VHH binders against q89az9. Designs and how they scored, part 34

Target 1, 320 residues: q89az9
Amino acid sequence: MNLNGEQKSAVLLALVGIDKAIEILKELSIQEIENIAKCMSYMDVISSITADLVLSEFCNEVRINKDQNISFINNNFIISLLKKVLGEHHAVLLLDKFKNQKNISDNIKKLNLINPEKIVSLIKGEHPQIIATILIYLNRNHAANILSYFEDNLSLDIIRRIANFSSLKKLGQEEFVKIIDNLINKYQNSMLNQQGIVTAVELLKLIKRDQETKILTKMFSSDKVLAKRIKTKMLEFSDIINLDDVYIRRLIKVFPLYELSEIMKVEKEEFKKKFYKNMSLENTNLIKNYCSKKIFISNDLIQKKRNNLLNSVKKILYNS
Below, E stands for the ipSAE of ESMFold2; O stands for the ipSAE of OpenDDE; V2 stands for 0.75 times the mean of E and O plus 0.25 times the DockQ between their complexes.

## First folded at step 18 (VHH; framework vhh_7pa5_2)

Design n01 (at its last look DockQ between E and O 0.67; V2 from the best seeds 0.69)
Fold by OpenDDE, look of step 18:
Structure n01 (fold): chain B 320 residues (1-320), chain A 123 residues (1-123)
Amino acid sequence: as target 1 above (320 residues)
Amino acid sequence: QVQLVESGGGMVQPGGSLRLSCAASGFTFSDTSMSWVRRAPGKGPEWVSTISGSGGQTSYADSVRGRFTISRDNAKNTLYLQMNSLKPEDTALYYCVKDSYDIYEILSQYGVWGQGTQVTVSS
């Protein structure tokens, strides 16, 4: 397929129809619109094959970038348009009215893509009212997952605050946007700082085990913090069974029992025994009862739960 | 006018203890949830603990749980924070905050950094 980007865009717009195409074009710059329109003018009949190829490529691109913030709105274009139509002063005022809402929405979308554990790490230092407010704007499932990481009393307080939530006042909105922006920035910075550790871990996993151990031992003596970070990052789910019981006991105290129960349904008996010996008979029985129920959990969901458990363990180990 | 006056800070060695107090006035203290927030040098504000108006419910940041205890005396309009097993990481200016369901009301108090009580944990 020898179509350039503009040509592909032209094809896509043609396929979606006039009404939808107009909506899409509203998000593009005038120059972009002009270029695409020009391409359209040179196109005759779009073959089904070409259409399929373009669509497939588009879908693939969207899938690849699904974890990235895909902005379809060209703010500069909107601003320019409004300035032309309403004048500069009125345009700015109007934009300001929507700016906060848009900013909240955009940033919330970003937060919805961040794993719950990371979100918790980012917001745990915030006042419970702030946490509550953040959770209100997040997807419900995501918010629930995040909430599960907090201690029971804190969770209760957060829920209470959510229940009493009415709306954000204007000044509150402004502050909220700042908070969210700051969180996003912190997240981004953290990701950048973790790249080195990730690379180190990848390399360590590729070298001989004896050498790895030697390196980490020496590192621990010289830089305990770094060594701990690397070790915790290297920990796999399968390693949990080999952990000292003291850590299992700590894990049980902080990890939701229901989620643990879900994991236990699919885990080996050895894994179960490791936990049962470190928890109360009451909780053991609760888990066993849950395991006896014929509940289907998807593999993806189980993997997610496993990751949650692993992350909890990693946190415990890191702070030990 | 709402007034909050913190006291009880000081310098202690690691493992030591301090008890902070916050004298509150200008509002119905017993009906208001209260919080402690701290700000370490070069860091943003960090929530420490919250207590309900009645004192029946308390919550703590993970970093202080098990070491700090928030309490209140509604008859004296006073909020307390008992800090045990203090660590260098606990070094900060500590503020009491009047809670609200409005984040602006909470955050607006964060801007009043002229007040607070200094806690320094050092060997």
Scores: ipSAE 0.807, ipTM 0.952, lowest interface PAE 0.5, mean pLDDT 84
Fold by ESMFold2, look of step 18:
Structure n01 (fold): chain B 320 residues (1-320), chain A 123 residues (1-123)
Amino acid sequence: as target 1 above (320 residues)
Amino acid sequence: QVQLVESGGGMVQPGGSLRLSCAASGFTFSDTSMSWVRRAPGKGPEWVSTISGSGGQTSYADSVRGRFTISRDNAKNTLYLQMNSLKPEDTALYYCVKDSYDIYEILSQYGVWGQGTQVTVSS
């Protein structure tokens, strides 16, 4: 195990108990106490193996039996220790400082796990300096993926700000904590709302059409964004022919032409005409050539391809 | 003492145009990047656009790109936002922000300096 000296000191102080730790800390500088307390604040549990390694390295005459499992670093221990050594006022200030640093570290770990596209949707309304600061604290590969979603001029501005970044001052650290907390909260709410939207759609499909329409109409009046998301999730394949041409053009750009050809082979002429007017003559001719009657596609396979097309449409409408 | 005074807001029909101005004083305007930020009723602040001190570099939020143009006149210490093809969703209180590499200095300006200038886009 390769612990640094401050980490080893934190483990040793926890093992000797609060009375002895107080006496030891009184002999240290304020900076040394702060460094050790920081290490202790990150340590929730000390394994007996880690304790044995530290004890063996520093002192074999320690007055605690290494065979006992020791799992007692917690907020109460750290709070009591710092209050007795530094006094109430300095202990409170130091603990607040460590809380902010731990909050940043923990929430940055969570942001590194979130899909880059979702991060972009959460931060796109923020000032470029705020975006730049978030990217500096993320893993380099994760930040690079996120940056690739931004328009070129904005990306250049963000890169310039990253290159000129020096550090967060104390007040900036406090604001940054609030920013990353809000981002995590918005992410968690969006995930809960996504599950709630699925439930709402299931309920709306089970009620009478008249009541469904009335509820959605009232919802559009009070919360247009939510109503739009619910209606998009309720979309059926038969609704595709009624979409604005802009969405059909977007769909053609991203949906595999071969699979579209298979769908067109079994669809009505009105459906085909909607797509043909929105695509190149070259692509139209490719699809028309494919629509030969001699190619058989099973009913199950064509239904899967229709569902794939519908899901692509929903993705385009959801992102609008 | 830094002062930023927005003007040029008003009521327009969808598809109309407005030009916002921000008179700046109390700092070296030509050395400082500037931003426009807006706040729609009941919503939080949304960044709109940023321009470098020289005016040579500009960036825009996706929601306004192609419709809004940020500019500056360093001789007059004035920042501008030309807003074309206005939509009802552009309805908001618009205010200018003095740029900084310190996020506290940026965030302290959100909703604090001046009242901004109201833009209302309705039929």
Scores: ipSAE 0.586, ipTM 0.888, lowest interface PAE 1.9, mean pLDDT 80
ESMFold2 (binder alone), look of step 18: mean pLDDT 82; pTM 0.837

Design n02 (at its last look DockQ between E and O 0.67; V2 from the best seeds 0.00; counts 0 for: unsure alone 64.2 < 65)
Fold by ESMFold2, look of step 18:
Structure n02 (fold): chain B 320 residues (1-320), chain A 123 residues (1-123)
Amino acid sequence: as target 1 above (320 residues)
Amino acid sequence: QVQLVESGGGMVQPGGSLRLSCAASGFTFSDTSMSWVRRAPGKGPEWVSTISGSGGQTNYADSVRGRFTISRDNAKNTLYLQMNSLKPEDTALYYCVKDSYDIYEILSQYNHWGQGTQVTVSS
């Protein structure tokens, strides 16, 4: 939710309390006071998130940035203004709150740009209340996408916690800043690590096959984790037929049979035989029956399903 | 003053089972959701499972779902974690956490010296 300038002013005045709001209003024109009062009269309840965002925007606009022109506003001006308007005690409390709110607002903007699936991978080990708090500050569509990745009982618990949330207290704001900073750092490290693996795979595909084999073999002896990640990333759909039967059996247990039958319809017989020997006669007959039908499957759809199968294989190999 | 005392850890082979207990005092246990958290060697805290005050709602981290069962006995003010099909990756110090809607109250418990109970899974 975006607010105009008068609505933002109304939120700020409500947050500073009646005594200080009176002092601020004394410095405004009658028309400005009427406009703000009108905005306040139409507002039902100020959400904690709206209040946080308005406070952070106010603090950002009146702060001095080292990279920008400061001819009109500086930190001493802002501090003096707040002390004069609100009194020294309330100004100090508000400035501390602004600092945390600014950090939260900036990092939330970054998180809203990150792919939901990546965020899920970064937060899946966190306590449900921490997950709920992160989702409260994200935009609604982004949070909904992230929620869709969680198991139903966990999603229910997260929604319950969101419904019971009111605001972050000072100590909670300090901890939330640390959580968000750590999340951004883990994301950045994941991106650098992923790029390195992609680069290594690209180079290995370009060098001579015998040298590639020697390098990967030596890597398995010195760093199995890295070698496994590289080999899994190098895996292609055509490699599935060469997997040990134990992996094919695991794949059949987790991959939807209907989607498998759609893939099988377009694949060569040797591919089908690899799967048939690892499944029940009942399931084999179901797939063979589906393959005998004249059903059209678009090239785009079948490629998506082939990629889904390959991703399932990669998950099985990564976890083995 | 909230007190949580963990017990039941030990050494087991892969595939083995353990039951952890957490004796609680200093608050109304039956009204309070409870969680298990673990810290593996060289890693930060990882949430494991949560159970509602009544015991009717449970949830689990993906890494333990289907293998671990959280439960509680409100008459004895005791929280339990039944751990089956244990893996070397489950090796960690396990401790219980009093739940809260305030993340500070959850995170401050990560730093308290309830000693926790050590679970070690090795061949």
Scores: ipSAE 0.575, ipTM 0.889, lowest interface PAE 2.0, mean pLDDT 80
Fold by OpenDDE, look of step 18:
Structure n02 (fold): chain B 320 residues (1-320), chain A 123 residues (1-123)
Amino acid sequence: as target 1 above (320 residues)
Amino acid sequence: QVQLVESGGGMVQPGGSLRLSCAASGFTFSDTSMSWVRRAPGKGPEWVSTISGSGGQTNYADSVRGRFTISRDNAKNTLYLQMNSLKPEDTALYYCVKDSYDIYEILSQYNHWGQGTQVTVSS
């Protein structure tokens, strides 16, 4: 397709109709609007083929960016619109009235799209009351998943706080929005940093093993933190069996036995042996008994459990 | 007026120990959950530990669990934090926080930090 971005945008706007197009244009700069409008002015008839291609491309882009589900709705457009329609003073008042609610809603929507583990990492340093408040505003399933990552006593406290929650006062709302914004910013920054690490890991996986080892060894000497991050990221579930027994023993101490049992039910004997030799006979027997039971676990659930185990291992290794 | 005065901070080597104290006044101490929060240079506040009014329930951040112990003496209106096996990462200003089911009450304290007590862990 030989259309540039502005032309594609013009096509898209033409397809969505005037009402929706206006809504979209409101999110664009004046210059962008001018450029798109200019493109539209040069477009006579949009062929069905062109339309389909543009739509397909758009959908693909949306799919690709789905993982980046944090679309910042630029409130500036709404502000500008309201200012134009209601005047500056009334717009500000109205915006202030809706701003807090909208801000909370928008930010919460973003948090709902972030994986539970990442959310936990972002909020674990917050006061339990703040954590509780965040969970109250999240989707219930998402909140429950997040809660499951906390220690039992802390979870109890959080639940207690949730139970005692009445309402968020106006001043509290403002501060809450700031907290959420900060969390989102931290998330975004972390993602940017993670992208680099991911790229590095991908490259390291593609190079010869000897070269990889040399690079990581040198890196470890110069930047231990970075080296550890990369090494931990490179670790796969299949690598767990090759870990030193000292790490397996540490893992067994912190990883729930029932969850380990679920994993072991589907794992090879070699994997089981690696763990059995590092745990008590009592726990071994408990796992064996569980494995003998006819329990069906979905592949997706098993993968999730495997990931949990892997993450636990990574944490142990990173902190070693 | 609620007053919280932290003390007990200092400089220690890694692996060392410190005991922080917080003298509380201006509210019914025994009925109030209390927390320790710390702030490292260039970082935001980090929750450390919480203890219920009666002292029967305690919670800890993962970063300090097993090393720190929160306690209280309600007769003395004093909150304590025993810090063992200190690490450089524990270096921060430590603050006592009056707990609440209202985040505003918590955050308002964050916005009006007292002096806190400085803990420095360095070799």
Scores: ipSAE 0.812, ipTM 0.955, lowest interface PAE 0.5, mean pLDDT 84
ESMFold2 (binder alone), look of step 18: mean pLDDT 79; pTM 0.801

Design n03 (at its last look DockQ between E and O 0.83; V2 from the best seeds 0.73)
Fold by ESMFold2, look of step 18:
Structure n03 (fold): chain B 320 residues (1-320), chain A 123 residues (1-123)
Amino acid sequence: as target 1 above (320 residues)
Amino acid sequence: QVQLVESGGGMVQPGGSLRLSCAASGFTFSSYSMSWVRRAPGKGPEWVSTISGSGGQTNYADSVRGRFTISRDNAKNTLYLQMNSLKPEDTALYYCVKDSYDIYEILKQYQHWGQGTQVTVSS
């Protein structure tokens, strides 16, 4: 009887016993284990002739390595065993599957560390099934945060696709590896470009103020987009008081009044007056009433709220 | 054999309108979601819109929301994309995609971008 590579593998695993078979199977995918298990389910009795033939092939490989002081659990041993048992074609295919699954896992760990807003900007042009597949493999809290950035109808479609997802097939795994690699590369290139802006900002902060002004003024006339990016990145919380009133009014419309009240409670009167002149008397009185109350707010919470206000200002300036 | 034939492209000035069609055959059209995808010159594929098999659920990329409308006629096995308020940024080769839960099946369709319909928005 002629045995294919999966049948030979099933015979060998049955012969080495349950404990050693478990050690071997731990290195295989769930699908590969299922395939071997299906072969084993059709094999009620292993004839002594079949067992001897398979063992003879295995023992010949072991004898070649006997005096080389190579561990039987060595990766090279497993690779050579798979080639002998399954044939070179099937062994190569199975090894490529393992490599793809490891690559996906490693790159998913990297994606879980990336800010959700950045991931959204990288994936929003992808087909919803591709987005859904990425989200399935991410940490659940991370994926939920990312999903919250999408419009409701798209979010509904993505959830439906997640609910109907079963698994990646071989060719789908190969394509998914390419997609994840491309996302990591896009993110890294974006960080290299951002490093250039950060470096430029650091250099501009170290030179004399009048030279800084000359450089930024000339850059604004020659490359307004780059000049805006640099100036926005240089913005500090203390610069907010110097903004044109139109930006303060836009900020007041989009920033929560209660958080603004908390910030106002700890800020100087000059800062408060800049905002009061740009808001209704009603809202001004609400903030002044809040500021007169004895409410304690920790320094950590105030710093976070200050950062939130600054980020809102940066969004307004960038979009204007 | 699955066949998707795009048509309705052309040249239009900014602010103009076009209606794209995709004639489908070789599968039960009403059983599958359908998508429009576009590829601008020198760029990768960009998803535009998706519609459910029944036609009851639609979604759009942010870049086209409010300007484009996806629809289907299951009796005619035809997918449509009504494009209004066209911008130069919409210039691309447009093609329709039979949806799948297998990303390989979606991505291999992208290899047919030379069989789509060209939309050119210029003044």
Scores: ipSAE 0.602, ipTM 0.897, lowest interface PAE 1.8, mean pLDDT 80
Fold by OpenDDE, look of step 20:
Structure n03 (fold): chain B 320 residues (1-320), chain A 123 residues (1-123)
Amino acid sequence: as target 1 above (320 residues)
Amino acid sequence: QVQLVESGGGMVQPGGSLRLSCAASGFTFSSYSMSWVRRAPGKGPEWVSTISGSGGQTNYADSVRGRFTISRDNAKNTLYLQMNSLKPEDTALYYCVKDSYDIYEILKQYQHWGQGTQVTVSS
């Protein structure tokens, strides 16, 4: 059984009922009560197996019958118990604390699952102190990846703020919860909007090309924004060679030359020609020289760079 | 009591320039970093720029980098934001914020914003 003593105690107290639990808690320190209550707050969905194991252990030690069920582990039980033991005022404070902590934890778990680029897009408009606070709660690797997307001076400031961070006060916790909730909501909304476009693109890819073209042309006349979104989403890396030279020229201006060089090293001559005709002789020679070097780049890294190029193209097209 | 009073806003055409000012009182101005934050209609607050107490370090949001310059005169207890190459997207109420390592202190100011200064960029 992987439960610690506090967790086991929480389960046991829930199972013995409020009256008996109160008597037991009276013998505990405030800190102990807080710890146990916290555990209870987080254990709202305990399995029957876990409960049985805890009871069995207890019964083995105390020879008590298994008469109670985990159904007693609910918010009402916790509230009643804490009110009885700590009084209404202290109980409310503690419950609020637990609620905030849980909400923070739950939302952070969600944020940890969101890709770093998306996180950056969500938080880049926030005050650096807010950004720092978010990063403190995220997984370290995830936070580090996110941090890498910020400008150097801003990154420095964020790190400084992290270094000076002590703890979130109660009021700060409440506000922080609101912030992260808002971020999650923004993310979810963005995903919903994107999902529709993705579905549309999937369908369009399955229909005849002539029909697709007709649909998109008509759409462009009636809803230019939507048409652009769909077209940009439909664009694949292989389509870059078919783009108008004007877009290639724009791309070359904004996309790092060294990264382009890395991509070109593994691309076909047709791809290279498409870019060379739209860039300076100097830059062309730089790329050619790079391509002649025996440098090993992983397939994953190359794919990432291709995606970066594609994304840059998409941005250009969308804003055109 | 901390008081921050923003001024300098107005209506300008795209590509135009404005200089915002923030008069600070009620605290040791030079001891604190200061920030500009803006709020566009229907949107949440957006951080714009931060300057250290001494003025030696400045940070900018990507959306304004290269166009906006934050500065301060500690002798006058005044924060400035020079805005060049203004865009319609820059239209917002602009607020100055006393910086803190406590997010609550920052957010408290968001909730109790003064009047701010209105910047409108329109053709």
Scores: ipSAE 0.821, ipTM 0.962, lowest interface PAE 0.5, mean pLDDT 85
ESMFold2 (binder alone), look of step 18: mean pLDDT 82; pTM 0.834
OpenDDE, look of step 18: ipSAE 0.818; ipTM 0.958
ESMFold2, look of step 20: ipSAE 0.583; ipTM 0.894
ESMFold2 (binder alone), look of step 20: mean pLDDT 83; pTM 0.837

Design n04 (at its last look DockQ between E and O 0.57; V2 from the best seeds 0.00; counts 0 for: pae E 5.0 > 2, grease 25.5 > 24.2, SAP .677 > .668)
Fold by ESMFold2, look of step 18:
Structure n04 (fold): chain B 320 residues (1-320), chain A 122 residues (1-122)
Amino acid sequence: as target 1 above (320 residues)
Amino acid sequence: QVQLVESGGGMVQPGGSLRLSCAASGFTFSDTSMSWVRRAPGKGPEWVSTISGSGGQTSYADSVRGRFTISRDNAKNTLYLQMNSLKPEDTALYYCVKDSYDIYEILSQYVWGQGTQVTVSS
């Protein structure tokens, strides 16, 4: 593995132990100490092979003690080293800076894995500068996807703030860490909450229909909120035809007409009539014209589009 | 020295209206975006609305969109918030904020002054 000079220095300092590391660091500038400490804070474990390679490269006369191959770089080592070299005050300040930077980096990785639509729901109530700051640290494609969910006026304001952004101040870093931690916690709690609901739905689908009905009836009397969440999650595509017309009209407003046309092409006439009743003549004729065409769409793609429609229905019912 | 002085708060019944004002000094008001932020009892700051320096662009939190209107009078160095169809959930201390690209200034209590209290109760 190819290590740069700062990384090799970090390995050497860890290998020689804290007393000798202190002597070496005292001869360096504050900037050099910071760079090496940063490298050390990112290192978890040093292999005997890595240690031997680093020592061999710079000194052929150095004798390696085998018992020291178990050495481990951790926060306690770094804390002790910095306190003795810089004094407790400066060491604490530097360590707080590294902690904030690492926390931001780790949490940004988590945010990059979250669906853009979910992130929008988490951040939409925040001040535009906070939204802009979050987007600056995210993957560019991910941030662009998130930005596409905002109204034009807000998107323009956010882009202006991104363009004028330079960096976080020290106190701004502390507040930003708190904001990101809160967002991650809120998301994780939402996922844990839904995990139980998903499990309950799967169990209910596997039991006999009569027992399922009895359980849900008792649940509505004892915990209406939970029962509503389970019922919404249990909704199947075949249930869409039985929805009240008000929900069909809401669905038509938010669901792309072209995708609806593709779904309609493969569905039964009863399904089509439910939707035609709730849409304009112009849109009805557009769908009927599409359905008359000889266009093939794969089973996998049509199933994806059916699932997208069902998910849109679930969002409408959950938010009702 | 930046000074922001909020006024116009008070008590109203649900469904009522209030108009908040913010007198600004110590900076070029017409070049500066301005925001309203509120803090309900026992809660952290919540962004309400932002208006560009020219007044040409406005944005609102979802919770107030359609009910609140932000405006400014650059000749008088004054920011306004027209609050209609008020709900008990709108009860909060409302702050006028000089917008900054540093989130510390947006979240810091020291840059927002003392605010003006709005109470919505039957």
Scores: ipSAE 0.198, ipTM 0.716, lowest interface PAE 5.0, mean pLDDT 78
Fold by OpenDDE, look of step 18:
Structure n04 (fold): chain B 320 residues (1-320), chain A 122 residues (1-122)
Amino acid sequence: as target 1 above (320 residues)
Amino acid sequence: QVQLVESGGGMVQPGGSLRLSCAASGFTFSDTSMSWVRRAPGKGPEWVSTISGSGGQTSYADSVRGRFTISRDNAKNTLYLQMNSLKPEDTALYYCVKDSYDIYEILSQYVWGQGTQVTVSS
C-alpha cells in the first residue's frame, strides 16, 4: 500500500462517515485537518481493497498500542476555530469551560487504565474525601477493585462519603482536575523510574541462579533499598508458597478473604495448606465452603486475582 | 467561624511519643468527622487519620497504623492524636482538619488549623 499516513487517515475518515469524521477532526490540529482535507481532495475513488487494507492497518495499530496511553485529544483546532469565531478572549473562556469537563474525562480515562494497585499507591495518602471523589468518577468495577485494597474502616468511610456525594462544584472541579493531573504525572514519572529496575530484573532472570544470588546478596549489603526493590519485582506467584509464615499471616490480614477464596478454588493443595495453617479455623471453613461451590471463574479473572495477591505480598515484603 | 488550634507538637527522639491536641470551635464538633493531615518539608499533604463525629469509627493511613491513635472529647471540643513509636519520617507539620463532603473545602485548606510542628530526630 503506497499511501502515506495522511492519505490513510483521509481514507479512514471517509469510511467512518461524516458524523464520526467530524468528531475525529475535532481532535486534530488545524494543520492536520488541512493536510487530511487536502489528501481527500485529491482522492477520487477509494477501492474496497484499499479501504480494507487501511482499516486492517488501523486496527492492528490500535491493538498494538492498546497498552499505551494514547492521547487523541488535540485541542488546537477547536481553539483556533473558537478564536476565529468568538475572538481570543471569549474563546479562552469557553474553552476553559469545556476543558474542565473534558479534562476530567480524559484524565479519568487514563486512570481507568492504570492497575488498581498502582492507583492505590498513588491515592493512599490523600484525604478520604479525595479518594471518594476519585472513585466516583472511575469505572465501577475499577473503583471497586481499588476500594478493596483499603482497610475496612477506611473503606466504610469512603463509601459513606460516596453516598453523601451530591455534585462537584465548579471550584471543586478545578481543584479536582489538578489532583488528577498530578496523579497522572506521578504515575508517568514512576514508570520512567522503574524502567531501570525492570531491565535489571530481566537481566537477572536470564543469568545463572548462582550468579543472581551472589549479585543480590552483595547488593543487599551495599544498597538494601535497591536490592529489596529488585527482589520484590522478581517475586512470582509460585514463590508465595515458599515465603515465611510471618508474611503469609500478614497477607491474610490485609488481603480480602473473598478474593483469596477465589484464588484458592483453583490452586493446588500445597498452596491451600500454606494459607490454612496461618489463618483461623473460621476463615478456613469459609474458604472451603466457597471452594465447594460450583462457580466458574475465567482464567483471566483468576490471573488478575493472582496478581493482586502477588502485589500484596510484594508490598508486605518491600515494607518489611 | 471555624477555628482549629493545634498544640502538643515538639521535638522527640526516634521511638518517642507525642500527643497532639486540637481545640475546635465555631461548629457542632460532635456531629463532624475530624482528620489529621500532615505536611513534611518539600512534600504535599498526607492524610494521617480520621475519626467519626461520635468517635466510634477511626481510620488510619498505612504509614501510621498501629502507632498512632486518633481520639476525641466531644465535651471539650477537642481532637487528639496519640503518636507512639515515632520515626524520622513522621517529621511534619500536623494539621487538624474539619471534614467535609465538599472536596473544595478540603483542598482549599479552609477548614485546616495552623498546624503544630512535630520533629523526630536523634
Scores: ipSAE 0.783, ipTM 0.945, lowest interface PAE 0.5, mean pLDDT 84
ESMFold2 (binder alone), look of step 18: mean pLDDT 81; pTM 0.816

